# Designs tried in a protein design chat: VHH binders against Serine/threonine-protein phosphatase CPPED1 (CPPED1). Part 8

Target 1, 314 residues: Serine/threonine-protein phosphatase CPPED1 (CPPED1), of Homo sapiens (Human) (q9brf8)
Amino acid sequence: MSAAEAGGVFHRARGRTLAAFPAEKESEWKGPFYFILGADPQFGLIKAWSTGDCDNGGDEWEQEIRLTEQAVQAINKLNPKPKFFVLCGDLIHAMPGKPWRTEQTEDLKRVLRAVDRAIPLVLVSGNHDIGNTPTAETVEEFCRTWGDDYFSFWVGGVLFLVLNSQFYENPSKCPSLKQAQDQWLDEQLSIARQRHCQHAIVFQHIPLFLESIDEDDDYYFNLSKSTRKKLADKFIHAGVKVVFSGHYHRNAGGTYQNLDMVVSSAIGCQLGRDPHGLRVVVVTAEKIVHRYYSLDELSEKGIEDDLMDLIKKK

## First folded at step 1 (VHH)

Design g02 (framework vhh_7qbe_3)
Fold by ESMFold2-Fast, scan of step 1:
Structure g02 (fold): chain B 314 residues (1-314), chain A 117 residues (1-117)
Amino acid sequence: as target 1 above (314 residues)
Amino acid sequence: QLQLVESGGGLVQAGGSLRLSCTASGRTYAMGWFRQGPGKEREFVASISGSGGSTYYADSVKGRFTISRDNAKNTLYLQMNSLKSEDTAVYYCAAGYWSKLESYDYWGKGTRVTVSS
C-alpha cells in the first residue's frame, strides 16, 4: 500500500518501488487484469470554486469526502477485485503552507483507510500536493506523508511508471531533483525495452496534451510543447502505450503515433460537464481498454460485461 | 453584469514599451490578458490571482511583460517591454475565478497594439 500511516498499517512507495508488488512475482505476463484510476479528489476545491477564489486553501470539503467515500465503496464491491487503485494527483486542494492543508490531509487519510487492504493504493503527486514550483522541502513533505513522488512497479509483466510532472512544469527551485528523475526515467525505459515488457504505462498528474501533440501551450493544463514532445518521443521509443493524467478536471486526450494520452476527469470538483467518476482500465496481452464511469454508475451497476469479458479471455 | 474596459493600446516601435489597463465595473477575482494576432486564434498572455500573489506568463512573454493589479481601483495592468513585431495583436482583458483557467467568464472588447519595424 502506498498510503502513509504511522505504525505501518499502510506502507508507502520507498526506494523507487512499491512493496505490494514484488518484482520476482510480477515480471512475467500474468494478465489479463484491471485496475481503477481516479484523479483530483482535491479536498477543498468545490467550495473554493463556488466562492470565486480558487487560490485559497479551501475551507470546506464535506462534498469531496462524500464523493471519495462513494468511490471507495464502489471499488470495494468489485468482483474480482482490481489489482490496484491509482490516484493521479491533487489529493488535496490546499497548496504547501496554506490553511486547511493539515485537516484536508488527515480527512483524506481517513477515507483511504477504508480501501480494501487487498487493493494497493498508488499515489501520484499533483501541483496542489507539492506546489506549482516544487522545492526540496515540499517534495520531502509529500514523501513523508504519501510515499515516493516517482517510482516504478510491475504487475503481471506490465511496467508501471509514476512520474512527478511538476519537475517538467517548473524545476527552477529544484533542478537537481529534476535531473535525478530524468536519469531514473531513462533507466526505467531502458529496462522496459530490455525485458520486453508486455506493456509500459505512465501515470503523471499534468497531461502531455489535451487533444494533440502540436496544440498550443495552455500554460497550466498541458506541459509545454518542447517538454511534451521530448517526453512523448522517449515514451514511444521505449514502447510506452499510454499516459494517464488528471489535472484538467474533465475527460480529454488524443493519440500521437502509437502513444495514447488519456486525461481522466475528477472524483472531486468538475471544471467541465463530466460527472464525478472513476476510470476502469483493462490490460490484455494485445491492448489497453478503458472507460470512464460516473460514481453512481459504478456504485449501482458495477463494470459492464464487455469489459469484464476481456479479463476472462484465454 | 460585470463590464471590462481595456485601454492603452496604440502604435509603438519595436524594442519600445506600452502599458495596458483594464477597468472592471465591480469586484473581480482571477484576471488575465489574452491576445489575437492577425489571422490567429486568441492565445493566453498572462494571468494574476485575486490577491495578486500568483502570476503566470506565456513562455513568449516571460521576462518582457509584467501583469499587476490594483484592487482598490478594480484595475488590471499589463506592462509590455522589449516589444516585438510578433506582439502585434488585439489584447483582451478577462475575468474568472481561478488564475489559471481553460476559459474565463467575462471578457472586454479589446485594445489594439501594433508594433512597427
Scores: ipSAE 0.000, ipTM 0.263, lowest interface PAE 11.0, mean pLDDT 88

Design g03 (framework vhh_7qbe_3)
Fold by ESMFold2-Fast, scan of step 1:
Structure g03 (fold): chain B 314 residues (1-314), chain A 117 residues (1-117)
Amino acid sequence: as target 1 above (314 residues)
Amino acid sequence: QLQLVESGGGLVQAGGSLRLSCTASGFTYAMGWFRQGPGKEREFVASISRSGGYTYYADSVKGRFTISRDNAKNTLYLQMNSLKSEDTAVYYCAAEPYFYSGSMDYWGKGTRVTVSS
């Protein structure tokens, strides 16, 4: 399987790892550093949701193309360059098998090829990418197109975990795949504890919760109460300090014990009052600091000095 | 099986107001209103998420209609203000058992709204 895509290089995750960050070179603390997080470019959603026909794959997505191009241009201008650019799921709107899926996928690939080659892409699967109820076939399609649906990588002594949260939402059609992720996750969390990583950070599409661990089940935007508590407890025990998600198309989140749940608003369709934007995440030896920027703010002014000053400390 | 029952339709003068209700026999995730006017196809009017945090409106009704829900009562509402003769239609309540990129699976029988000019 090639690590490159036509017209550019996408550093696809393979074998549950990301070749852009070789473990041998990244096991020791070499921070501080920062990365950029985006969510839900979701080509097609603006049209589909505006019509009220959520079965449609969205037959227009020019606005999402322009927004994502603006995001890429803003990221490419940053100095120093971010360590990576992570997209927290719902890359396109059209569900597996739906009209416009191929066209949305090819347009997103074209836009993402413009990302500076020195900035690796980290791609997280969302429900629209693999289905609300994933199957072996929809997972395989995602892995062929974008890379592994779950994997880990190290950057400067920090462990990053990418999870397929659809296995937590509804594994009924692929219980063996869900079990495999669960076993793999327990192993990765054990490694985090044993190697005393500087930080462990999780990316998954569906938030554990939107405001509070004890909030009611939304049945779509948050994981069920039983599931989110089990995951949160595992993360806390392993020393995970933050989970980043998309899915909600609105900035949200809260804290449970010492675990931060950070829900980042969308590059694409907004469902609340937030502007289209990106989250800047600064990783220091002591803490993880982040701030959401509108695309216009980041494009025009870059990252504020108070955050950039954190990167200069050793 | 999920049942939806609409009420509140009637005759109103142009510029008037009317409130429609739809009661569900059980749990619903996303809900919405659709309408079918004389000699027209059924068209989307408004939808609302389970939490009530997300609402969507057809361009023809934006600023005039407000969709809301009371989850404790399993009831959906449509507040219709500044009614126009073009709003004359049978209004249908629709619901999804869970929200995703999927259609409204359940429909009521409709309630008739007539706007006189």
Scores: ipSAE 0.000, ipTM 0.194, lowest interface PAE 15.7, mean pLDDT 87

Design g04 (framework vhh_7qbe_3)
Fold by ESMFold2-Fast, scan of step 1:
Structure g04 (fold): chain B 314 residues (1-314), chain A 120 residues (1-120)
Amino acid sequence: as target 1 above (314 residues)
Amino acid sequence: QLQLVESGGGLVQAGGSLRLSCTASGSSYAMGWFRQGPGKEREFVASITWSGGSTYYADSVKGRFTISRDNAKNTLYLQMNSLKSEDTAVYYCAARLYTYGSHPEYMDVWGKGTRVTVSS
């Protein structure tokens, strides 16, 4: 049952917050700490891509299961434990209503059930999870299955914002839902300024940009130039230092003024030359430091001492 | 992906001025200048955030050097005034992609350097 599963298996965001991190206990700086970021396990994409039709639901995903299981095992072995594990969208490949969606979803839930219960899961929606053009129905399905599509939570004085970037890409079938997220986001950014958070960090599936704020519209991998500039300026004004995204299945990113755009490569299907991997993100009082690890590197060697030493400093 | 190309180095007399330039192939969170003199470790000189709102200088150059940039040209500048023999070094342009910091360990991309010789 979904109620029992939500309470026992993973921490579902509800009421635009994450119960695993009560705000009353997390609003004051008590870092440094670190978390793990993965993106695009996207069960089904490797097979769909290999057959030349990436728009189908993908009828095999054993390799994605093995890769995601390796990721979970690597994370579970880390000492000290990361504060949370965030998955930056495209949890499964099959779009709403497509074949194998239910089977891909149940397999991913099974794999994620193996995550150490001390490590909360933070789930971000991607286009394959909600649809390229979301509707009230596809958003409601996601929220029932995985938790809220946008929400905020605090960890040790740091504000984390999870956004549904599909509303920025194409809100044409759900403009009222897009407006609701916009109003909520403005409120959260005001709270960040008023409370003088140590850092504010954004997770969303679609990158603002891949290399530069002024780059041409890709029409798929980046948000439109007008939208990305509006969001970036809003984030900069509120003191957001970094946006983490997936979607591109390659490591990428750049900087606009004092805002970093970090695009993390996939746990699942790779579209470039990066290995399947996870990003380690260390949060100190002064800065946010991150590094991409292949699954094999993280499994065999763990996190390098230079990053771990940042966590041990007072 | 990001490439940095320094220019403007050369021979200059003590008390003179020189301007170094660094052209970047793209945007970065912060950029800075570092130098390595003969028989010495690489040291920080100056840094600037992309917005231009924050600048940082080593005590040895404060008041003599000015860091600036032209974002339209993706170019970083170091205006060096009142040059001393101690300023003789290879000057490196560096960029920080994902976090801000003036320490060398936090710079992600480095240029090949440009030689500055200050004659007495």
Scores: ipSAE 0.000, ipTM 0.116, lowest interface PAE 20.1, mean pLDDT 85

Design h01 (framework vhh_8cml_1)
Fold by ESMFold2-Fast, scan of step 1:
Order: structure tokens, then sequence, then C-alpha cells
Structure h01 (fold): chain B 314 residues (1-314), chain A 127 residues (1-127)
């Protein structure tokens, strides 16, 4: 049941890289460009939330299928095509070992196979994908199904880092895997500095913070204050401009020094007042500009001209 | 990470009382729902009692209802289990456990859902 063996249908990260974007072709600035970010399709959560039992696998997810199909259809219609489509974790609701996990996974694979093959998928692990407390076994299951849990890739002179944020939340059952990611991350950030990348951008499921670096620990939706400060300082030192996350099922975020924390709301279940949606992210030589679109807005109207005009400029 | 240390176990006669304590260190204790579980030799860990983050909600196993009271003192980072009218079948190792938050603050009676565990304290009720 390895999704990596279906590499002809959509791209999978292997060996801590994404083959769709070979570094030797992508290391020099070739922007501007844009990509699409979604989070938390989380098949199973809408019914689980409505019944008040969100810790179980959820036994119905037809609404999430429809919403994710709408997202895929909207993305496929965009012209020019986005460089990639990133999903910032919580792909399905059922935790490892829970009922409905296999069925939710197979349905999501079917929906994602409809993504235009010219648009690589970038998949980020969330807590429901590998567990609130990951183990070597749950990480291996994710990697077998979806591809590597952390990796880097280059697009047009921009370095993208995908991190497994569950190692930052609770590494107690897999401390060696957390240490391996830490060493790998320090190396990638060193590469970003040495190669003077145009931008460095991070994707991880759990936000560093929801509003401010100094905010109190939420103990679920944000990383602990000590952890987020250490990570933010590392990112700032390396020139990372923005961290994109899901997990909160609401649009949120803030700025700490020169680092933006952007929390994107869900394709699936909403926990706030935001519509089901996708974030359009435009990367120019000077800046990163992004905007959240409801699925209906993106499906009917596409991307607004002010954002599209940025990618038409060389 | 939360570290949990249980105390207050011991030998007691049927009908007696014990008060178990669980002292927490590490991340802020008040952010965790707390549970007490017990295990007799050759048996699975079974649920005994639970208390919400604020202490406003509690629940008990059928065997513990009316006899045991769970409470917490967030200022002292401690959870307690007051055990009255003890029976020989209450004999076992009693474990304190902490469950981190979820999308819903609902916590589980399933031991597998708990993130942090103490080493346990032995309770023996003499026949």
Amino acid sequence: as target 1 above (314 residues)
Amino acid sequence: EVQLVESGGGLVQPGGSLRLSCAASGRTFSSYAMGWFRQAPGQEREFVALISRSGGSTDYSDSAKGRFTISRDNAKNTVYLQMNSLKPEDTGVYFCAAKGPSYYELWSKNPAEYDYWGQGTQVTVSS
C-alpha cells in the first residue's frame, strides 16, 4: 500500500528530496511563480466534530470528499498552472491504528489522483497522520503511504523545507528520529545561507504561534514557547521569510521580526468562521504575497488580477 | 514533556481508606486532563477515574463510583485520588496518567490515548 510506487500519478518525496524539482535545474532564480496551499482535508472530522467525538476516526466523510474534489477541480482550471499544490498536514482524521483509517486514506488517494500531473503534490504530515506522539512505526507507515515526512526542494531559486512538526510537539517515543530531523534542518538552513537563496519557505503542520511569538502555550494548536522561539530564531538567522501551517482550522498568524507565521484554514472541517478554502501564494524576487480564497471564490472567479499581475512581471 | 510521580499507596484492610497523590513536573500541568488507572497481575490496565484540565468535570469507573474521589490542585501541580471503602478487588498498581489536549477537550478512558505515565504505586487491600 505504498503511494510512492504510484509516482506516475503524483509526485512523492524520497531521499529527503522531491524529484519533480531537480536542484540543478531549480537553484537559480526563475520567478516569479505561484503555488497553492491547502490544509486539513481531514476526511472524517466534519461528522466527528458535529457529534462531539473528535478523538475517534469518524465514520462518514462524503462532505470532505466533495470539498477536496472541488479544491482539485479549481486548481486544475488555473492558468497558468501553479508550480505545486502543498497540503499542510492532517490528510485524514483517523489516527494510526484507528477505525476507518484505511478507507479514508484510499478515498483521499483517489481524489488526489485527479490533480493535473503537471502540478506536483507536496504532502506534509499532521498529528492525525502519524499520531500526537509519533513512533518509528507510525512515521514509517506515513512514509510508505505518502512519501518522506521531512524533505527539501528548490523551485526557481527558492528553497522549500517540509518539516515533521510532531517531533517538536512530542518526540518522547522516537527521540533519534527527532535528532535526525534537527541535524538535517541545520544543514538545510546552512545551505540556504551559503547559496543566498532568493527566499526560504517552511511548511509544517503545527504553527509556531497563532498570533504572537510571546503568546501563551495552547498545548495543541501552537508549539511550546521555548520550542517556537528556538525554531523562529534559527529560521530568521537563515533568512526564512515565512512558515506556512494548518492544524488550527482557522486563518491566523503574525510576524516575529522578519519572519511571517501564516496559519491557513482548512479544506475540510472549519473550527472558526472561515469558509472552506485554499491559499494562493505568489513568490516574487522581492516578496511573498498570499491570499486565502474560499473554494467557491476560486472555482468561480479564479485568482484576482492584482496577484496574477505579480507573476506576469519578470 | 510531563513527568509524573505517584505516592500514597500501601497496605490497608477492607473498608479502609487511602489517598494517592501524583506530582507533576515539566510542561504546565494545568494543560493536561489527568487519569488514574490500575493494573492487577495478569490483567490489562483499567480505567479508574479522570478529571478535566480545570477540575470542573470528573468521571469514574462503575467500580469506583461513590467510593473514590479524584481532585487536582493546579497551583501545586498535583492530582489526588481519595479511595474510601476499599475492597480486596481494588488491589493493584495504580498509575497516574496525563492526556494532552485534542481538537475536542474530551479525554479517553482508553490507556492507549494517554501521553505520559507515572511508574505506579502499589495498593494492597488485605483479605
Scores: ipSAE 0.000, ipTM 0.162, lowest interface PAE 15.0, mean pLDDT 86

Design h02 (framework vhh_7nfr_2)
Fold by ESMFold2-Fast, scan of step 1:
Formats: sequence, C-alpha cells, structure tokens
Structure h02 (fold): chain B 314 residues (1-314), chain A 129 residues (1-129)
Amino acid sequence: as target 1 above (314 residues)
Amino acid sequence: QVQLQESGGGLVQPGGSLRLSCAASGFTFSSYAMSWVRQAPGEGREWVSSISGSGGRTYYADSVKGRFTIARDNVKNTLYLLMDSLKSDDTAVYYCAKGQYYDFRSGYKPTHYYYMDVWGQGTQVTVSS
C-alpha cells in the first residue's frame, strides 16, 4: 500500500508536493524518460452530451468505464513503464452537489486502482470536479477525494507544476484561494529559474488558448485574453516550455514565442473527430516530444520505436 | 445528410407575436439538443435558446427570457420558437442549429453557440412600426 488507508493506493498530492517523487532523489537530470497524459474520462458526459442536458450528472457511463479500463490496461503493458500517468481534469461529469456524482467517483476510483503501483497518478482538477465557480467547500471536497488541487513535483531535474485553472476562470466565490495559488505559483517559477531546471512543464485543465494567444475569448474552452497573456508571459520568463490541458475534448494548440500550448483530446466523450486516446510525452535533455495515440493503437501496437529510441539515448 | 429548414419569419409590429419552425431531417431528432441563434443587421451571431433532446430542459438568453418559449415535437421532427412581446431589437435572421453543447449553466450563462455543428439557412424576423 503506497499511502494511508484514506485515499487508498493512490499517490495523492499533499502539502503542495507529490510524495511518490521525493525532491531529494529527483533534483538532478537522470537521462530521458516518458509519461502518459490523459484528459476528460468524465464519467457521465457521453449520455449527457447525447441528450443535450449537460447540467444533468449523466445517468449512464458504462462506455466511459470501458474506455478508461482500456487506457489503464494499455498503460500497464508498456515497457519500460512510464514515470507517471497524469489525468488533466474532468475526472467525472457530475458537478458538485449533482446526481450521480458519488457513483461516478467510486467507479473511477475502482478503475484507477488497477493502474500498476509503480506508475504514480497525477490528478488535475477540472471544472466538473470543483465547479465552474469554485468555492472553499468544493475545493476542500476535491482535496479530500483526490489530493491537492495545485502542487509541484520533480522528476530527474524536470519541474512539473499542476495548477487549478478554475481560479483563473472565475475566482469570485474564493478570491483568497486564487490569491494563494498566485503567490505559490510565483514562488515555484522563481525556484525554476534559480535551480536552472532541465525543463519546466505545466498541467492545467483549461487551455490558455486553442490555436493562438491573440484568439477571441471563447468564454468556456480558453482562458480570457487578459489572463492567458499574463500567465503565458510568466511561464515564458521562468523557462516553461509547454502547458498541457484537456477541457476541449479535441486535439488542439499552438505556440506563443517559445511556449507550446498542447490541448489533448479525451479518454471519454469526444466533441470533435479525434479518437478516444492518450498522449505519450517523451522528455529528453534537449526537447519535449509528444504524440497522441488512439486507445486501440496503444493497446494493439504500443508506442512506436522512434519515440522509444529517444528514451534509450543517455 | 443532415438538413435543417427554418420558416415562420416575417414583418410584425412591436408587441406582436411570431412562431418560428425548423423542420429537421437526416438524423435521429429526439437524440439531439436543438438551438435557435440570431444575427441582427451589422452584428455578430447571438445565441437565443436551446432545448434538450427529450424537451425536459430549456435554456434562454437573458435578452429573451420571459418573452420567448422554445419547444419541440419529436414525432414531427420539428423545433419551434414562440416569440411574444416582440421588440425592434429582436429584428434579425433566426437560425435553427443542431445543438452540440456542454455544461454552460453551472456558474455561467449559456451564451455560446460555437459547438453547434449543423445550421439552417435562416428566417428573417423584422419588428417595425
């Protein structure tokens, strides 16, 4: 058992860190590695989307269970094992206080317990996990269930930052929590500069943008132009190379200066033409390389040799 | 092929009423949300109203709430917009759209029409003296 009884076998973030990667063992570059990124398993959304009542918690989610089980099985078969599996928010569909939330949560916990214990889980909050307008109560519920909503960890000299992007979208009911994250983020970015990390990588649920930094406000799928520019400039100044997000249920993104914005399509409900899938992310000393795989491709063929060969270079 | 055809627009006096219809074909109508969107002269598109596949949930823009009613007949594959107490500001081309929308109601007003994947040709509504 990796942790305490509370939270089961999951590697939960606590005290704004992830104990699965002790900082004292992870401060120096150890050579190339990879991790797996998924987004939006969002148990309940396929039914809710199809009926057009997305305020409903969705009363059926067997397809999302099967898709997420396929994802877990595919990940568990990979050799060498990925360093971690990150889920970029919207773990379940039912908003705080809505019907089916408890049942969706328990089913997702059951599915995620099947992840190989050698592969830590990194869990990012989405709007369905804490509300479009988060409160102290919805944030506290998330932290009890899944772990901290924002935190940092190191892997082989690479800094990873997990952000609660709902504070950037609408902090009106929890301005003190938004301010606390802002102060913490500025401190983490300062540490990244001072320690000359190999790379700095950000995970957050809501994309900064879908195609371009100057694109119009979507009012849902991207952060407001004012907010995205402030965050992007902070990231660029600190040497952050890439932001990974979900939320859009389609593959998207672009580049602003030296910062890549990568939007990954869903494990669960698709809103575009992408297959249900996972993103393989390879971290080398020089660059970050990634590729989206359908669940069927990854299950049947694994990761292509060109990506795996990057990991063998020392 | 999915097709949407609007009708029922016309010239009406302020305070008057109109009923818009949208005939749908080429898909299982009852399984999809449907929306009405309008575009006033010289303006961008504005979302007006949406209805769930079952008809159990309806959503309205603040500008039309209390004056307009969205309805559907899943036997006839027809979407309706019942417009009451019409104002000159309601003058626009009204479009029927096969709605593919996400949760806009948990803290946000449902004002975004970006996710609608099939649009009709439109029907002109003019509210004037």
Scores: ipSAE 0.000, ipTM 0.178, lowest interface PAE 14.6, mean pLDDT 86

Design h03 (framework vhh_8k46_1)
Fold by ESMFold2-Fast, scan of step 1:
Structure h03 (fold): chain B 314 residues (1-314), chain A 125 residues (1-125)
Amino acid sequence: as target 1 above (314 residues)
Amino acid sequence: AVQLQASGGGFVQPGGSLRLSCAASGFTFSSYAMGWFRQAPGKEREFVSAISWSGGSTYYADSVKGRFTISRDNSKNTVYLQMNSLRAEDTATYYCAAESYSRLFYKTESAYDYWGQGTQVTVSS
């Protein structure tokens, strides 16, 4: 047991909910508010990528520690405090069973322990966390370590859904778990429609698309065209306004009808030209406004006044 | 050590042809998608063409489609770019690159793991 586990610092999802934000207490509009989104701290990837051997777990991750510590320090300094800090998957680089996985996990737990306890952590599973082809065993291991792989919670009349996108990518070794998520998701989307939520927002590791709904299958960075269209249509019908993802290690996205697909660049290793950073997401009664900040910008200047002024409007 | 050695560049008149070669060593070439990128003076590097690990899929920038042909020989660890109907606007240093992270993501230079030193192509009368 790590000190972080013993201290109860993580607001782990259990029973498909977050204890900090149960549905029955948060179903009425109480905004505006904001939250912080990060993606892909992915301890080990910078070294693994540089060696060209990404099948190994990466034997060095000191830079990812420093970057994630900078992110935590920046978040802790924000006033008013964000409602939560969500990490959109790929917490560590080492796949299940690979070298350095335990050490990367323990280091990330220590870094995340420094997050202000008034700011709940929302943890999303990525392919490196549970495997490109998850199994019941890899999913169970994730749930023991970090909390449920899919769940919902309410904040001030807004429904948040966390999905395990690896079931959409390759459920071949755990079809029953995929079916369980599908049934649960349809139930949650029905609840969103019935309760007339102010907004519904989805977090999943793999983007639906990178630029447009009709783009070609990438076979890794986006969900297949058939899957993304089916999910997007379900989300639109239920009133989902935005899907937030990581995985791509670049800022990207687009809009399909009334659904925004927002892909956020990494806290850790970058594959594009974006700085290491965090996304600030402001939720108002009328709209969801977001902006990507480099870690240096957020640490030195905080959140820009035009964005923070939105939370003063009720 | 990983090496990508691009060659075949040179001077050619508008309407002419050149064939670029990129010889790879130090990695499992047959498992990597290969791309060609180019950079003109004062411009950012841009995508030209890509080929999947098996050679079953090829991709081209709109500016070169119908004029350039990418191919590979996995037995020789080499990727080729046949450039026909060359224009002054094709003048650039041409780079070959290898992409393995997950699948072919051919449009984004940052997705490529390994890069060659480049070969200069000059199209002028």
Scores: ipSAE 0.000, ipTM 0.137, lowest interface PAE 16.6, mean pLDDT 87

Design h04 (framework vhh_7nfr_2)
Fold by ESMFold2-Fast, scan of step 1:
Structure h04 (fold): chain B 314 residues (1-314), chain A 118 residues (1-118)
Amino acid sequence: as target 1 above (314 residues)
Amino acid sequence: QVQLQESGGGLVQPGGSLRLSCAASGFTFSRYAMSWVRQAPGEGREWVSSIYWSGGSTYYADSVKGRFTIARDNVKNTLYLLMDSLKSDDTAVYYCAKGYSKYGFDYWGQGTQVTVSS
């Protein structure tokens, strides 16, 4: 890590918080508001996928740069401005230690510098960012580059939790780090209950499930059945209403009891039939309303009036 | 449409060997990485092994490293898993998957049952 990088160009999470949203100003309901969610810009994947071998680091990513620049430009044009822009993991394609990782990282940093400074960035780690089997070293690299891998912040009475889902997938090389997140999460969920937050919302890269809590283990795109049930039950008990994820490169999800699982398709490489896009998420006192927009739709027409009316009608 | 058809499973004694095959169709097999994944009774799926499109690089789960060998025949569009020194805990349905499951689409075959018992 260089001194220039240490200076940071983003609202990097530190000490398990996000300084862009001071808790003392954000603990009371003062919505409605909205934010923008993107996932999997994953610079390098389009080329890697096209070669039929996604194990390479991807030696071309000009299309992902253009798509992510379009996303940033669309977000910057929105009025009123969104409260924040969250990226739900897989920022770059090249795994830790792989070729092209440094170049992909520097290009993404350059693109993200163009985000309006009034719109904080919330960055979630994905498997390509820290490894399918993370280590203390890969987690530390991510934290130096992008900020904390898990943290919480408050916006207008709503608690947001960012989780490192790779600890749920395979913690075998860093069990103490996984245990630390588990203890921290239990504390945050307790705070959510005790403070009677308006809503609690979770961001993590790997979905709990793609369609149903009882679905079979995919071993890549969803968390194991035992893990997702345990997490879902903890979230429901604490009053979490929705989990947002990426990873699947398709829009998907479902509902388990009172918990919504929302899987958002990619800014970058698509693995299904969805367009490259962003999800608009509106938070009202009663509910969370969201809608996926193609980059072209959002850049040309902005957000539909029915969603924007929810922001204006307190 | 992508189709994957596994064969070669069966009953074998501990310490024995089996050779699994997967016939692939509906895509350009020689241009995709391929994987084997297994599911034991009452457990979730476990990634076993992957092979690059060229056959030049292979990867193995720690539980099977040194005992299993993944191979491919790009002319015959066939993926293989050569299983040596089989243990009772290798008992599972074995699935052929398109891509490396950590990096791409999971197109799964119907599976082939491997039972290791005396």
Scores: ipSAE 0.000, ipTM 0.134, lowest interface PAE 20.3, mean pLDDT 87

Design h05 (framework vhh_8cml_1)
Fold by ESMFold2-Fast, scan of step 1:
Structure h05 (fold): chain B 314 residues (1-314), chain A 118 residues (1-118)
Amino acid sequence: as target 1 above (314 residues)
Amino acid sequence: EVQLVESGGGLVQPGGSLRLSCAASGRTFSYYRMGWFRQAPGQEREFVALISWSGGSTDYSDSAKGRFTISRDNAKNTVYLQMNSLKPEDTGVYFCAAGKYSYGYDYWGQGTQVTVSS
């Protein structure tokens, strides 16, 4: 293990890939399989939200620790084990340089160390992880702490792309990094078109849209109309079937042509009526099927038989 | 199937330069991501640099940024690593790797020894 990896117990994305999935075993269809998706554990937000000052770094996050521990325990009990556990951004609440950031980060690392080593962890950056307006310095800090901010990996013939959506929101302080991701993404999508991938799936923190491609700009919870249409068209042309996001702290989404936009509610602070939860995503040769579970449902009852039957039937 | 053969390693003094080459045999080289990795005695293999199949994008480890340049010649089925301002800590066996898809590496060379010492 390199010095950057030695400080953690989970494999970090490096060199724009994830070493936990050896290429020689994963390039051909080996499904069906499933994975677990969580979003916005965002240690500190419950307290900050309750005070009406979300710019505060949140000086208490014990509830988020308990909720994330419950999520990890639920995941660890699943049989068969999921292929990976992805967290779709906003790992902690405190923005770069803000009070409580270091303590929130170390507590989240401790909780995530409890994830079964057989279940690789996939980490997506959110606005609180790198800033609403990222800089080279905030991106470098994230990469040192958690791993690459954008990368790709394959599982059982399926291409997964992790994007840093903050470059789409506001690249004004790091235009060269935004251009680098754009060039990298165009190459990944070209490879997806040229290879016989079974599916291509995108993870990014900020949703393209919350309900419809033509919806008005929210200026925070969705990408701008011009940006979302450009990305959606690129994804559709490359055969991407679904984009998974967090950020909204509510379950939401819709469909544009043959592309699904799926917004998952939070492990941590809820801003709507959804319970704290996780999304179970089943990948079959023909389709991608998913369902949001409350932490209590998943902990007490596990995954429902209709979804698990899809994994057992080739 | 792809076979990779590294060359260009050797002994160099601190501050010196070396250019490593990796010659690939096989079909569809133009669609392979190519990378360089190194392994020092008693250490795990670490990433150094990568170049996309088209040559349009590159990435480097923090230790390699500003000192090393990766490039490729698809007509010659060869990838290069230009190493400048070499330091004793750059000593190790350097491996060329090829990935047919956008992740990981399917094929590895046998390695070439780089020693930076007075």
Scores: ipSAE 0.000, ipTM 0.136, lowest interface PAE 20.3, mean pLDDT 86

